# Designs tried in a protein design chat: VHH binders against F-box protein At5g18160. Part 13

Target 1, 379 residues: F-box protein At5g18160, of Arabidopsis thaliana (Mouse-ear cress) (q9fk54)
Amino acid sequence: MDKQDEKKQGTTKSSSTLTTRCSHGNHISQSNSIPLDITIEILSRLPAKSIVRSRSVSKLWSSITTTPEFIKHRSKKTSPPCVLLIFRKHDKLIVFSSPQHQNTYSHVQDYHIEIPKNGFIRRLDSVHGLICLEGSKQLVICNPTLKRFFPLPEPQGTGDEYNVGGFLGYEPIEGKYKALCIVRGWNTQVLTLEIQESWRVTKPGYTHWPTKDTGRCINGVIYYKAIIFDRVPRHVIFGFDLRYEEFTHIEFPMRNYDRFLMVSYEGRLALISSTSSVVEIWSLEDAGNRKWSYEQFHLCLPPNTSLKGVIDAGELIYTGFSLNRSFCVVYFDPKKNNIRETKFQGIADNQIWQPDRLGFDLVNDFYVLPNHIESFISF
Short names: E, the ipSAE of ESMFold2; O, the ipSAE of OpenDDE; V2, 0.75 times the mean of E and O plus 0.25 times the DockQ between their complexes.

## First folded at step 2 (VHH; from t4 with Y109W; framework vhh_8ghr_2)

Design t4a (at its last look DockQ between E and O 0.39; V2 from the best seeds 0.00; counts 0 for: pae E 7.6 > 2, unsure alone 62.7 < 65, grease 24.4 > 24.2)
Fold by ESMFold2, look of step 5:
Structure t4a (fold): chain B 379 residues (1-379), chain A 123 residues (1-123)
Amino acid sequence: as target 1 above (379 residues)
Amino acid sequence: EVQLVESGGGLVQPGGSLRLSCAASGFTFSSYSYIGWVRRAPGKGEELVARIYPSGGSTSYADSVKGRFTISADISKNTAYLQMNSLRVEDTAVYYCARDEWEYGSGSWFDYWGQGTLVTVSS
């Protein structure tokens, strides 16, 4: 009987070293190595946790998976998006991940993320796989895929008492992340997230004061609600174009703007308000012409569900508790008039519902981040 | 609805004193709120003048007003005050009362503002 290839490896006893290959046998052919391009393809197909794990146990795998070329190659194979459910408990965040495509009960892996020392949580959003957190004197970028934190440099002019706040954005033409910091209404700075970059003072714009609402990065523009001063303080929507690093502002199309959540809907900036029976959507058609479109949709939701966001597929995300005390995530598709639900078994009775040491109700410490994808970017 | 109503502005000679009040309604002072005074002088941008944490009593001031202005709060009256002493012509501005949520720690991210009260310092 003939035999398939036989290889004989000469190795030293080592727990972490690459094996050396040595052919043995006069009648048996053998392979000497795995080609590098095959290795890259194999690693590119692994789940994100496996790629990160491989960096810790193999110098070769770490050298391959941390290169810009691998990261760009993997990024072209977009991971399935998920929604992150983030609960604050003491000095840590408890993160649950829910697939956006499933209609069944979910039990997904949770993550524990320790909040940076003296950190605060004001606005959380997932921007092309990264989350911006606030530290005492600097913004901190969290990459949940890598389970790593990247503190940004301190902006100029913050003073000793004031903490730093800002927004993260992604500029898709140049493929760069940028952070925007607004200090004291008139001191605005922008940072390109690259090694050794420093904060730059922005081009002149209206003095403004952002509100507590989450900003949204849409097609290379960071949008956020803010207050400006003409004769009196008034609310507007600011846009910061990440490519040109320029501010604009947009009037709200309605008087009761504070009841509307700012989101990305069908690729456009939108303002959404929802009751248990009616959804109103204002979509920005043209910022320069101040043109908005308006749509109204009917639905039937249980009491105590609230709108939290929108996934890129056009479904609205609601969270709440079912009658059996399950924590649930409800997706509503206004165009198809379809509702689907994902329930988390046991989350409602979890100790996460205890007040933190600052006395906040858990609702104030709960965040929903749609459209989260894997990212292997590091700084 | 959260409201902040400023009062106490007016005309005063250089070297004089004035006391601004900011009456809050729609919320109660708490450990989660800062109250700030922001001013806008003619032809100038906005300047955060003073900030107080009413529950803890901590305060901070812009360098331009240190030693001359004092911010305080009376939780039982749900009112914040700005005592302005040794006033100068450069203090002429519209003074706005504003609220910032402590949890965010921004110091620059006020979510509720009053309509302002004019202070004119003129000889």
Scores: ipSAE 0.017, ipTM 0.527, lowest interface PAE 7.6, mean pLDDT 74
Fold by ESMFold2-Fast, scan of step 4:
Structure t4a (fold): chain B 379 residues (1-379), chain A 123 residues (1-123)
Amino acid sequence: as target 1 above (379 residues)
Amino acid sequence: EVQLVESGGGLVQPGGSLRLSCAASGFTFSSYSYIGWVRRAPGKGEELVARIYPSGGSTSYADSVKGRFTISADISKNTAYLQMNSLRVEDTAVYYCARDEWEYGSGSWFDYWGQGTLVTVSS
């Protein structure tokens, strides 16, 4: 179907030609002589909305901003992160975002998804700007920046019953995304997110069952809670190193591990448990030596708030209801003992906030994804 | 504290029957929960054999045991059962009782497990 003019091979050489073409096509342009390297640097410093908008206005800018050189250069910069709040309504996801330093959430996008057969569970996390969604038989990668979905191939051994758990990771040295898929009672498979790759069976030395808890990608390692059957069934944290494609498992430092949320805290794997009056943080210092550090902090939050995540600045995210049954989102900085509250703005449709919807089970009805950044990658 | 304790395993001849019991504590079967029986044999992966939603009565079975095994639950005793009939040598495995909370899961990924009970089918 005549897709030869969308050549993505040889983009480096074509980028220099595109810069020359711009000068040739506009004699009065004040930017006619700007080298490609400088143009990439300028474009990489623009806000995401400006880059995306420029692709619709300029063929040259579209060509430059879709090149591997631009994507690689932009990916070396830390984008300002935001927090996504995702609400499920029927088979739709409604997405709100706020920069992590602001207290206001605005509507970003509505997604239509298939609800898993046995699944009111979604293992959602933002992994270097991408979100992995679990379908009935396959994983689907969502890119909120590009407003696109990329279905992955169906893994080996999927049956008529929903039996697939999936996690996404980002390997920062090569700049590669990899998906990890566990097919219950069968095997574990990995896929590098490139159009030509297929699922490969991994060999963790034994089978294991991931829990329903969200996985985390920290510094190129996918961490997730799982059950292994070494002597007796026991709960562990699995780590999958994306670069070497090697599995490790880590023991919990406490007996009540079921009460702890797994997060990234100060760049490390951490386990956090919180009440309205006290928060406990276990941070992994050294996985090989099984060394954990422990911190405890006091706070004063309304009852009926629950811990949902942590942002890179070290603030803990809580959600809950006031006595008036209004939905609350609060951030707590345990080291500074500071609390800040969020509010929702620009909501034209009040259906999300109706008491019958928000009075239901919020455990399976909304997700908090901290540290979300923009991504311009397409597969 | 959620606990699951299996009993009823043992040695049985091919064609024989066994009934496994799973005594649960720290939660009630009248709550939103799924109880499953998962087996593991040396050299094989874990297989979900049977699953029940006690408060609703719905059940499901693996094709390998359908028509031979029956899962049931007694809400008042907070105990689940696996009746195993027409046992085969390939049913030899450690059988685990496991629980999933409906509100936090799909009944597909079990977070609470018993220690297991060995079932050996041999002559």
Scores: ipSAE 0.357, ipTM 0.726, lowest interface PAE 3.9, mean pLDDT 75
Fold by OpenDDE, look of step 2:
Structure t4a (fold): chain B 379 residues (1-379), chain A 123 residues (1-123)
Amino acid sequence: as target 1 above (379 residues)
Amino acid sequence: EVQLVESGGGLVQPGGSLRLSCAASGFTFSSYSYIGWVRRAPGKGEELVARIYPSGGSTSYADSVKGRFTISADISKNTAYLQMNSLRVEDTAVYYCARDEWEYGSGSWFDYWGQGTLVTVSS
């Protein structure tokens, strides 16, 4: 009774679920990022205002445009030198800029810069795109292109008796900015404007006091008028070589030196005086031999104009004192006996001329800075 | 031409008094000028002793001379003075009169100096 248990072999149909692996091809969207070199080139060709703006728009652009390499690269592509007209009213600077070679009407861009507290303007000059301001205890560097101020460290030994006075220079070989401070006539200090540097004490050899006159940086030497104390106080010109950090002094070639403006003329130190009819130029021919050359030119200038500076091309800059509808800058080339004029529009209508609520608030100072160049340097 | 001429220096005993004068020419004491006395002691640097704003009468002194020295100015005579009382040996120096033409907000920089007058304090 053999119960043949028919083992029904249940054929388990293995349903091979073809998992169609959808190979989502990671299309790495090659974000066509502009190569860095191309980006640098593009940025370097932008107007100064756009470069400055770019820094606030992108961290990457900020990083690129603040590099020494970019700054140097851009400097080679800079706009022609400009003349700056700077008006000071209290703690504000109103700056008008115009290309030096522009004739007739210049639509001048004006911008306002707030001066740091306790800062004052004296011996104002443009040194390779930077302006130096004096404070009570420190120098402040202004970059007009960036509309920024850079306070320098306090020099040593200033105490409370003397305000800090100083000069800015540019050493062309090393490509460095250096500041010179003179405290109490014998305490001279130099600062290289680099990150984390301190003032270095230098020895001038003579006790001397800078006068209020504008210093000039010419070919790596800061020239400034000073009083030296030997047996008797006397006025001289000091030269500070920025590379070697050494002082020299030069005697004035004339007795009536007070009427002369110290300038860079044709790449040399010069003393220039201009009357209504005569221009006198003393040029330092050899600093080592302390030899001066003298030139005299006859000029008929409009009344109420005064000499304000000299452009690198050798033209003398004259301005009037009165604001008419347009502010006129006169350029005189003594060698060519040529006169040209540039009219600045909009200056007279500027709010700067509005009196205070009491009617007594006037513009404090006016400065003409020739040979200004754009700079993107920060400290 | 701006000139400053000091006078009144000399030999004095400790505790004594001396009055220095500075006669200015080529400019007038105005609201735009400070007059200062700066001294230079042997082997030391210059020290601003006192400063006056003649038009306003405002004065300042170095701590070393405060309470002992008095700076004054006579605008009518275009002359500044330094009254020095209770003189000490340490006050021995050449005293210079100097002018600072004030610019708005500017620091104190003397751009014209006299020839100086010697003050010797000795027993």
Scores: ipSAE 0.153, ipTM 0.605, lowest interface PAE 2.1, mean pLDDT 84
ESMFold2, look of step 2: ipSAE 0.005; ipTM 0.301
ESMFold2 (binder alone), look of step 2: mean pLDDT 78; pTM 0.787
ESMFold2 (binder alone), look of step 5: mean pLDDT 78; pTM 0.786
OpenDDE, look of step 5: ipSAE 0.023; ipTM 0.445

## First folded at step 4 (VHH)

Design a1 (from t4a with Y32S S33Y Y34A; framework vhh_8ghr_2)
Fold by ESMFold2-Fast, scan of step 4:
Structure a1 (fold): chain B 379 residues (1-379), chain A 123 residues (1-123)
Amino acid sequence: as target 1 above (379 residues)
Amino acid sequence: EVQLVESGGGLVQPGGSLRLSCAASGFTFSSSYAIGWVRRAPGKGEELVARIYPSGGSTSYADSVKGRFTISADISKNTAYLQMNSLRVEDTAVYYCARDEWEYGSGSWFDYWGQGTLVTVSS
């Protein structure tokens, strides 16, 4: 090839290896050759506090700890999933973390948010360590691990306050987060986090209106309840594939869909309804099938417990009061027919769990976010 | 059991008036609900034209209909109305009555919709 035209452009952010060169000679020679894989493995074993601190004092470690490879590797080795328990008290979100296979909890952070005048509940879910919040004109991404909020750009078509609904998704193959924004009366828009500075319009192929229910991200697809306009407006489950950015819709398998919570169950989209004695589970079949499987289980819970979610291990999460009026979280494993409880008493409990007469208002302002993992991503 | 039934649509000439009605059943007009009128013209997306919070009396309108349309509600009859004056060809659309649970921070999302009533404005 033409040697005189050869150029070395220098390093890019996409470099997969890092090397420090040294002078030729044994007494002067210093070298540090750190393959990316080994560096990721070492850094992934550090506590979250140490990783965050390292980003501020090391260019090398900052570049590594922000890669999708690091985030994915860390999640598998040192960051087992937990349940986030979130209480709203006035303008504060008080966040606790509970390991999914232990009956303990720890306080994570208090966040100050701009709350609605009437104190209405927001849609909250944990998507690979991040939480999407709806602001007056834009979406805000909360990272509980980094204890930070990242406002996303204002979408196109936002003229009025609180005219934006949003869902967050994670695409596991490429390790990318995408936000889906629905602007009331306008359209749907997508933004790939860390890559794009502005929203791009997407076309669902249907005129649809998302409901107020929480969306779920399952295997790289954002699912949400919506109303489509075909012949007559009707309720469906809408799916947005993050990789191909294509919309689909799925019919409910039952007419009383209002009773069913939409969840991820054993890696599938599922609809679950529970009383104190019976659980009904409808699971969407995999491989693109538009068929549902049905399962029914019997259990024995105190009355006035309510289903809040499901963890990846297949346990159903309920909240309510014990016989002695203590606030509790109950886990039910339908396959093993096992029940376990966590009761909240300890540091800060008095300020959070102090009911007046009933205590039932604490259940309404309580959010359960299962399958939460650490995230070191920043925008 | 929640049901919204629209009526009052039809053919009208430009400059004319129509009054749409939305009869609600399965729930009572209360502080937890707003009622909106959403229209969809052939080949266009949906547009929220008017919204009312019946127990609170709050109303809002799209810029395209301000000064021409008036939304109201009769709590005793559990019925919402859209009075449409000075109609234009551009107002031709299917008009849907929709219920919104008043959830301030969620962007006013509708959970139940009527079947729609066609309004055609032509000569």
Scores: ipSAE 0.018, ipTM 0.530, lowest interface PAE 6.6, mean pLDDT 73

Design a11 (from t4a with R51S Y53S; framework vhh_8ghr_2)
Fold by ESMFold2-Fast, scan of step 4:
Structure a11 (fold): chain B 379 residues (1-379), chain A 123 residues (1-123)
Amino acid sequence: as target 1 above (379 residues)
Amino acid sequence: EVQLVESGGGLVQPGGSLRLSCAASGFTFSSYSYIGWVRRAPGKGEELVASISPSGGSTSYADSVKGRFTISADISKNTAYLQMNSLRVEDTAVYYCARDEWEYGSGSWFDYWGQGTLVTVSS
């Protein structure tokens, strides 16, 4: 499945699926089969689309490509990370992929999702290839590579009202995913994906209330903005270490913290605020000493561009519309003072996004997820 | 610049009444605004007791206060209220005013909080 045609701007993605019927099987001679280690090596080099398709065509390849050994072997190889652009229209999520090192884009897939009565889709981040969605009573893990949704068990303490918030993290040493959920009036709960069937209660030492902002997983720590109730409620950044399952909290280095987007910048937790002409970056140097470094950069962007995130290469991601109404993703590298742009011609014209009347409504229906990689994890 | 300021707390006897006020500044109540009253007592953790969408008029109450507490909002004054009737010793807590802004449905993940006001119900 060649991505060459998908690298063309405005590329139409070909769709045809082959399904295999099993009426009668024969023993195929094993005397001419390739050794398992070489087979794993060959399969791990295939494009994700080819691996997913092979699972429906070959029982042997399905058994190999679903093993922990294969998944671990594939995940350790250089993956071409991409930015996911997600547009919501009613109960439909429209997903585009753009390689972080190229000025091209391709359509991934449309997803149909029910918006819960008392739930929401306001926090989205890609965590080592998976996305955590918050339902009214439970968390749901989305795997864009496999085109699947995996609902997690209902945590303890859920009631009639929506009261579940959650974050996903990846622990890189053991290669484990952990979900952290907060239920109002209850202790925080953690679940190790694949291994545990039920939530474990954990205690942060402080009563806290997570805000609606996106969490970030950086080097095995889940960071999220929260309110703590020490003597008076105050805004802090909570950190949950996935390896040791320990909580810390970090003070903001500034009073106008509501203007700053929480991101990973140069492998560190960072807070970034940007206008069209100035970028301010606060980077956490030492969480224990609560030491922050500050950087300021000048740039020249159209006034209606908005900072959406940062890629691991250190480029800041902005989105907006050019003067001719074309949707644009702009990358700014503050160290190189370099700007590059991906123009998404016809996105608004294709009724994916139609700014009819209240652009206010559309602002909440667009997500930019940087550093997305393939994941073949199936629960 | 977004700020919520509570007032109206104090000491009251069981069966008494108090009215809490929450004055909002730095933003205007909109169709996407949700204002909540969250209380915290030593050893019990935080509890969302009431919430309101000021422009939509939609209200929600915890089972522990339903029928006794009434939440309301005055958009022209940019102020929310919690009328507390038939107070019980177990209502003793610090009461916080908090806001969320959410386009779809009722919010409960509040981004801005007041400093709190103490309500003591003594026997």
Scores: ipSAE 0.365, ipTM 0.738, lowest interface PAE 4.1, mean pLDDT 75

Design a12 (from t4a with Y32S S33Y Y34D Y53S S58Y; framework vhh_8ghr_2)
Fold by ESMFold2-Fast, scan of step 4:
Structure a12 (fold): chain B 379 residues (1-379), chain A 123 residues (1-123)
Amino acid sequence: as target 1 above (379 residues)
Amino acid sequence: EVQLVESGGGLVQPGGSLRLSCAASGFTFSSSYDIGWVRRAPGKGEELVARISPSGGYTSYADSVKGRFTISADISKNTAYLQMNSLRVEDTAVYYCARDEWEYGSGSWFDYWGQGTLVTVSS
């Protein structure tokens, strides 16, 4: 910076010379120095939103809050995982957060997130605190904790609107996120979040078309249902390994695969079908050998409940309305044969029930995201 | 069970015409579903050539086929058609009939596909 040096030389020549020669013995600090370990402790106790805001205010705090030491310390102070209940009303997401390990009838914290223009919702899953949304020409990453949206660059070959589908994954060994996008015409592209500014093309060995169903990230692999073309179109499960960026495909173990929800169950890819009285679980034991295990359980749930997912503790999540029209989340543990229920006050009398939108549209406009954790990733 | 069955493919000379049919079963044509014709040729990616909303009557076409291809649907027969005129050698491909559940603002995923019918354009 030579412009400021010229200006300083011209303004106070004699005073500047005296100041620089009298530097010894006159150091006044305006603030007390705080040890690094105490600073990490203080910052780790702040809300995620405050941590991100502090990065723009202080170079020191920005450097601290991006270190592995801080991330590790913060994870020890993090609240337990929660279930997000997300309702779409017009161009807004109404988000309710509920602890996964609480049996109490309680008021749930709620907040609203505005959907960005051309940000659309068909399938949602929480991937280490982030959600991937599909826009008309690009993917958008949503951080519910910070109430922020981060559009990703437009991938190659998007020419037409609504020709991009995408999935988000988290690679736990290196601690990085990757987005996978499929553009109509066999063009698949991958982008590592925060590291890359543009998409890079990758191609599976087979032509395939992903279905409308939600993808799952399990142990650094993105799984999604797809149709593969090998003389005759057929349904399979595709897997994309985030570390090695390799594709594989897995055959369904059953013919009625459309009735099964794809989930993570006991750390494995699983397919679950449930009625109010019977649960069927197929678990992938070995992807290379195409080996599945099968379990069946009996339960007794009201007919107005439906399976929505699985929490890390191995409990199945169901949602529905009680006889009193209260919104209920029901957890079923197949191994312990135990059922617990959480009733939510305030959901039924929130603006989600406004008569200007058909009441039954609400059922089509809600999502259940288990195992959600805080994230303070900001682009 | 949702099923789509294509027919009408075959060998045709350049400048000729073919009409493909797609018979749907396991669901009824409605505003919730669009029907598309997607083609795949060796050395090219998959291309959506035509789309119709059977109950809504709306159609769209890829630029490569506009003015030459016409998509239509017969709700009473639960069947969609692709009329192909002025065929070119580059139209040689396997043609698939596919169903898409259209939600406003959601991407096109085509959740069910037929087995495909081969169209060969050669002299």
Scores: ipSAE 0.226, ipTM 0.656, lowest interface PAE 5.2, mean pLDDT 75

Design a14 (from t4 with Y32E S33Y Y53S S60R; framework vhh_8ghr_2)
Fold by ESMFold2-Fast, scan of step 4:
Structure a14 (fold): chain B 379 residues (1-379), chain A 123 residues (1-123)
Amino acid sequence: as target 1 above (379 residues)
Amino acid sequence: EVQLVESGGGLVQPGGSLRLSCAASGFTFSSEYYIGWVRRAPGKGEELVARISPSGGSTRYADSVKGRFTISADISKNTAYLQMNSLRVEDTAVYYCARDEWEYGSGSYFDYWGQGTLVTVSS
């Protein structure tokens, strides 16, 4: 089967020439092909961009790079997680990727991803390399690595626009993604991501509505803030176990819960609130007994920075601008009581790095997704 | 602490009027928030009856109540109102006051609710 690819480029950096080429290089049945394990090793050493391109130019490479064996082999390697910086400008998401474990100035690679007409931005989190977006009547899965969108079927009970909310989770033991959706009328539905999928109704035991806050998937459980309607409305954290498809709910350990960001901290569900001088962390120590622990730390933050999340190393991530107007990402390690600042230079041809020229509000139109990893999953 | 407290519910005869009040505390009315009235009746789903942006002045009504109900807000008192006229038996429900943060292009996810006030329209 012939593939089309833009591989030929001019010396003057003109537009790429579109080339149709045959992917029949090796004949598998003739046994003169490279062994699968060696081919996986070679392909697994390629950058993500090269692997994605390889799928468009070779049926053999596409088949290999989509196998569970290849995905597991590449996942076993030390892949540096990154922070995704996402700006919304009109109908477009402009995505920058930055290494999260560096102490020096980093170059940010930009990705331009057009939002599907059926999607809108509300809750964003990276779930094992994938992002769930809410559409007018359905959920849409975004894979930033592949630059592809995968709309899920419309859930049961949808009649009106904008009546569905949803969360994505990853179950690490079986290696499966599941989506959870709530349709107005307070029913919940779950879907395991595969080629032909149908929503299954699930019953949480309580009538509830999810809040606007981002959900978190931690060790195969989707956590999200919600309001329970059991006599009087009250705020709780729901947990949905992906393996057993069972609901639990957890009471907040504090009354000012609206000031706390829900995160994964040291492998546990945590609630963090930060000012310029004090950070408070509540960690769920024992999910079965619903026991919380509390820690408080002092810090000195640059002006105009705000807490955006937590990286896997246990550092709190803040974003803002330095005194010279350079965009910065600040990491605070509460256990070591140290702060490291990284500054990013915009790409010369990219005006997205300059707020004045973009005409957007960084507080509302700016999303930070820590701990993002590459994903080669396609449905 | 964000709180919404409803008042003004009760028993009224068909064709009568009631005025519901929603006293808000722990936040100030601004263009960042919408205040809505949502009702729930036995055997029916939840219905958004009316919605207002207190500082922006925009209002929205369900077709079932348009022309009969009026939503308003008093920023100085941090209180929203629902004036219900020409009440019908089918308006019988628990009425909840709820806050929703403004967000372009999304449906309403009300994040704070009052405890509700019962409105019964019957003889």
Scores: ipSAE 0.013, ipTM 0.499, lowest interface PAE 7.4, mean pLDDT 73

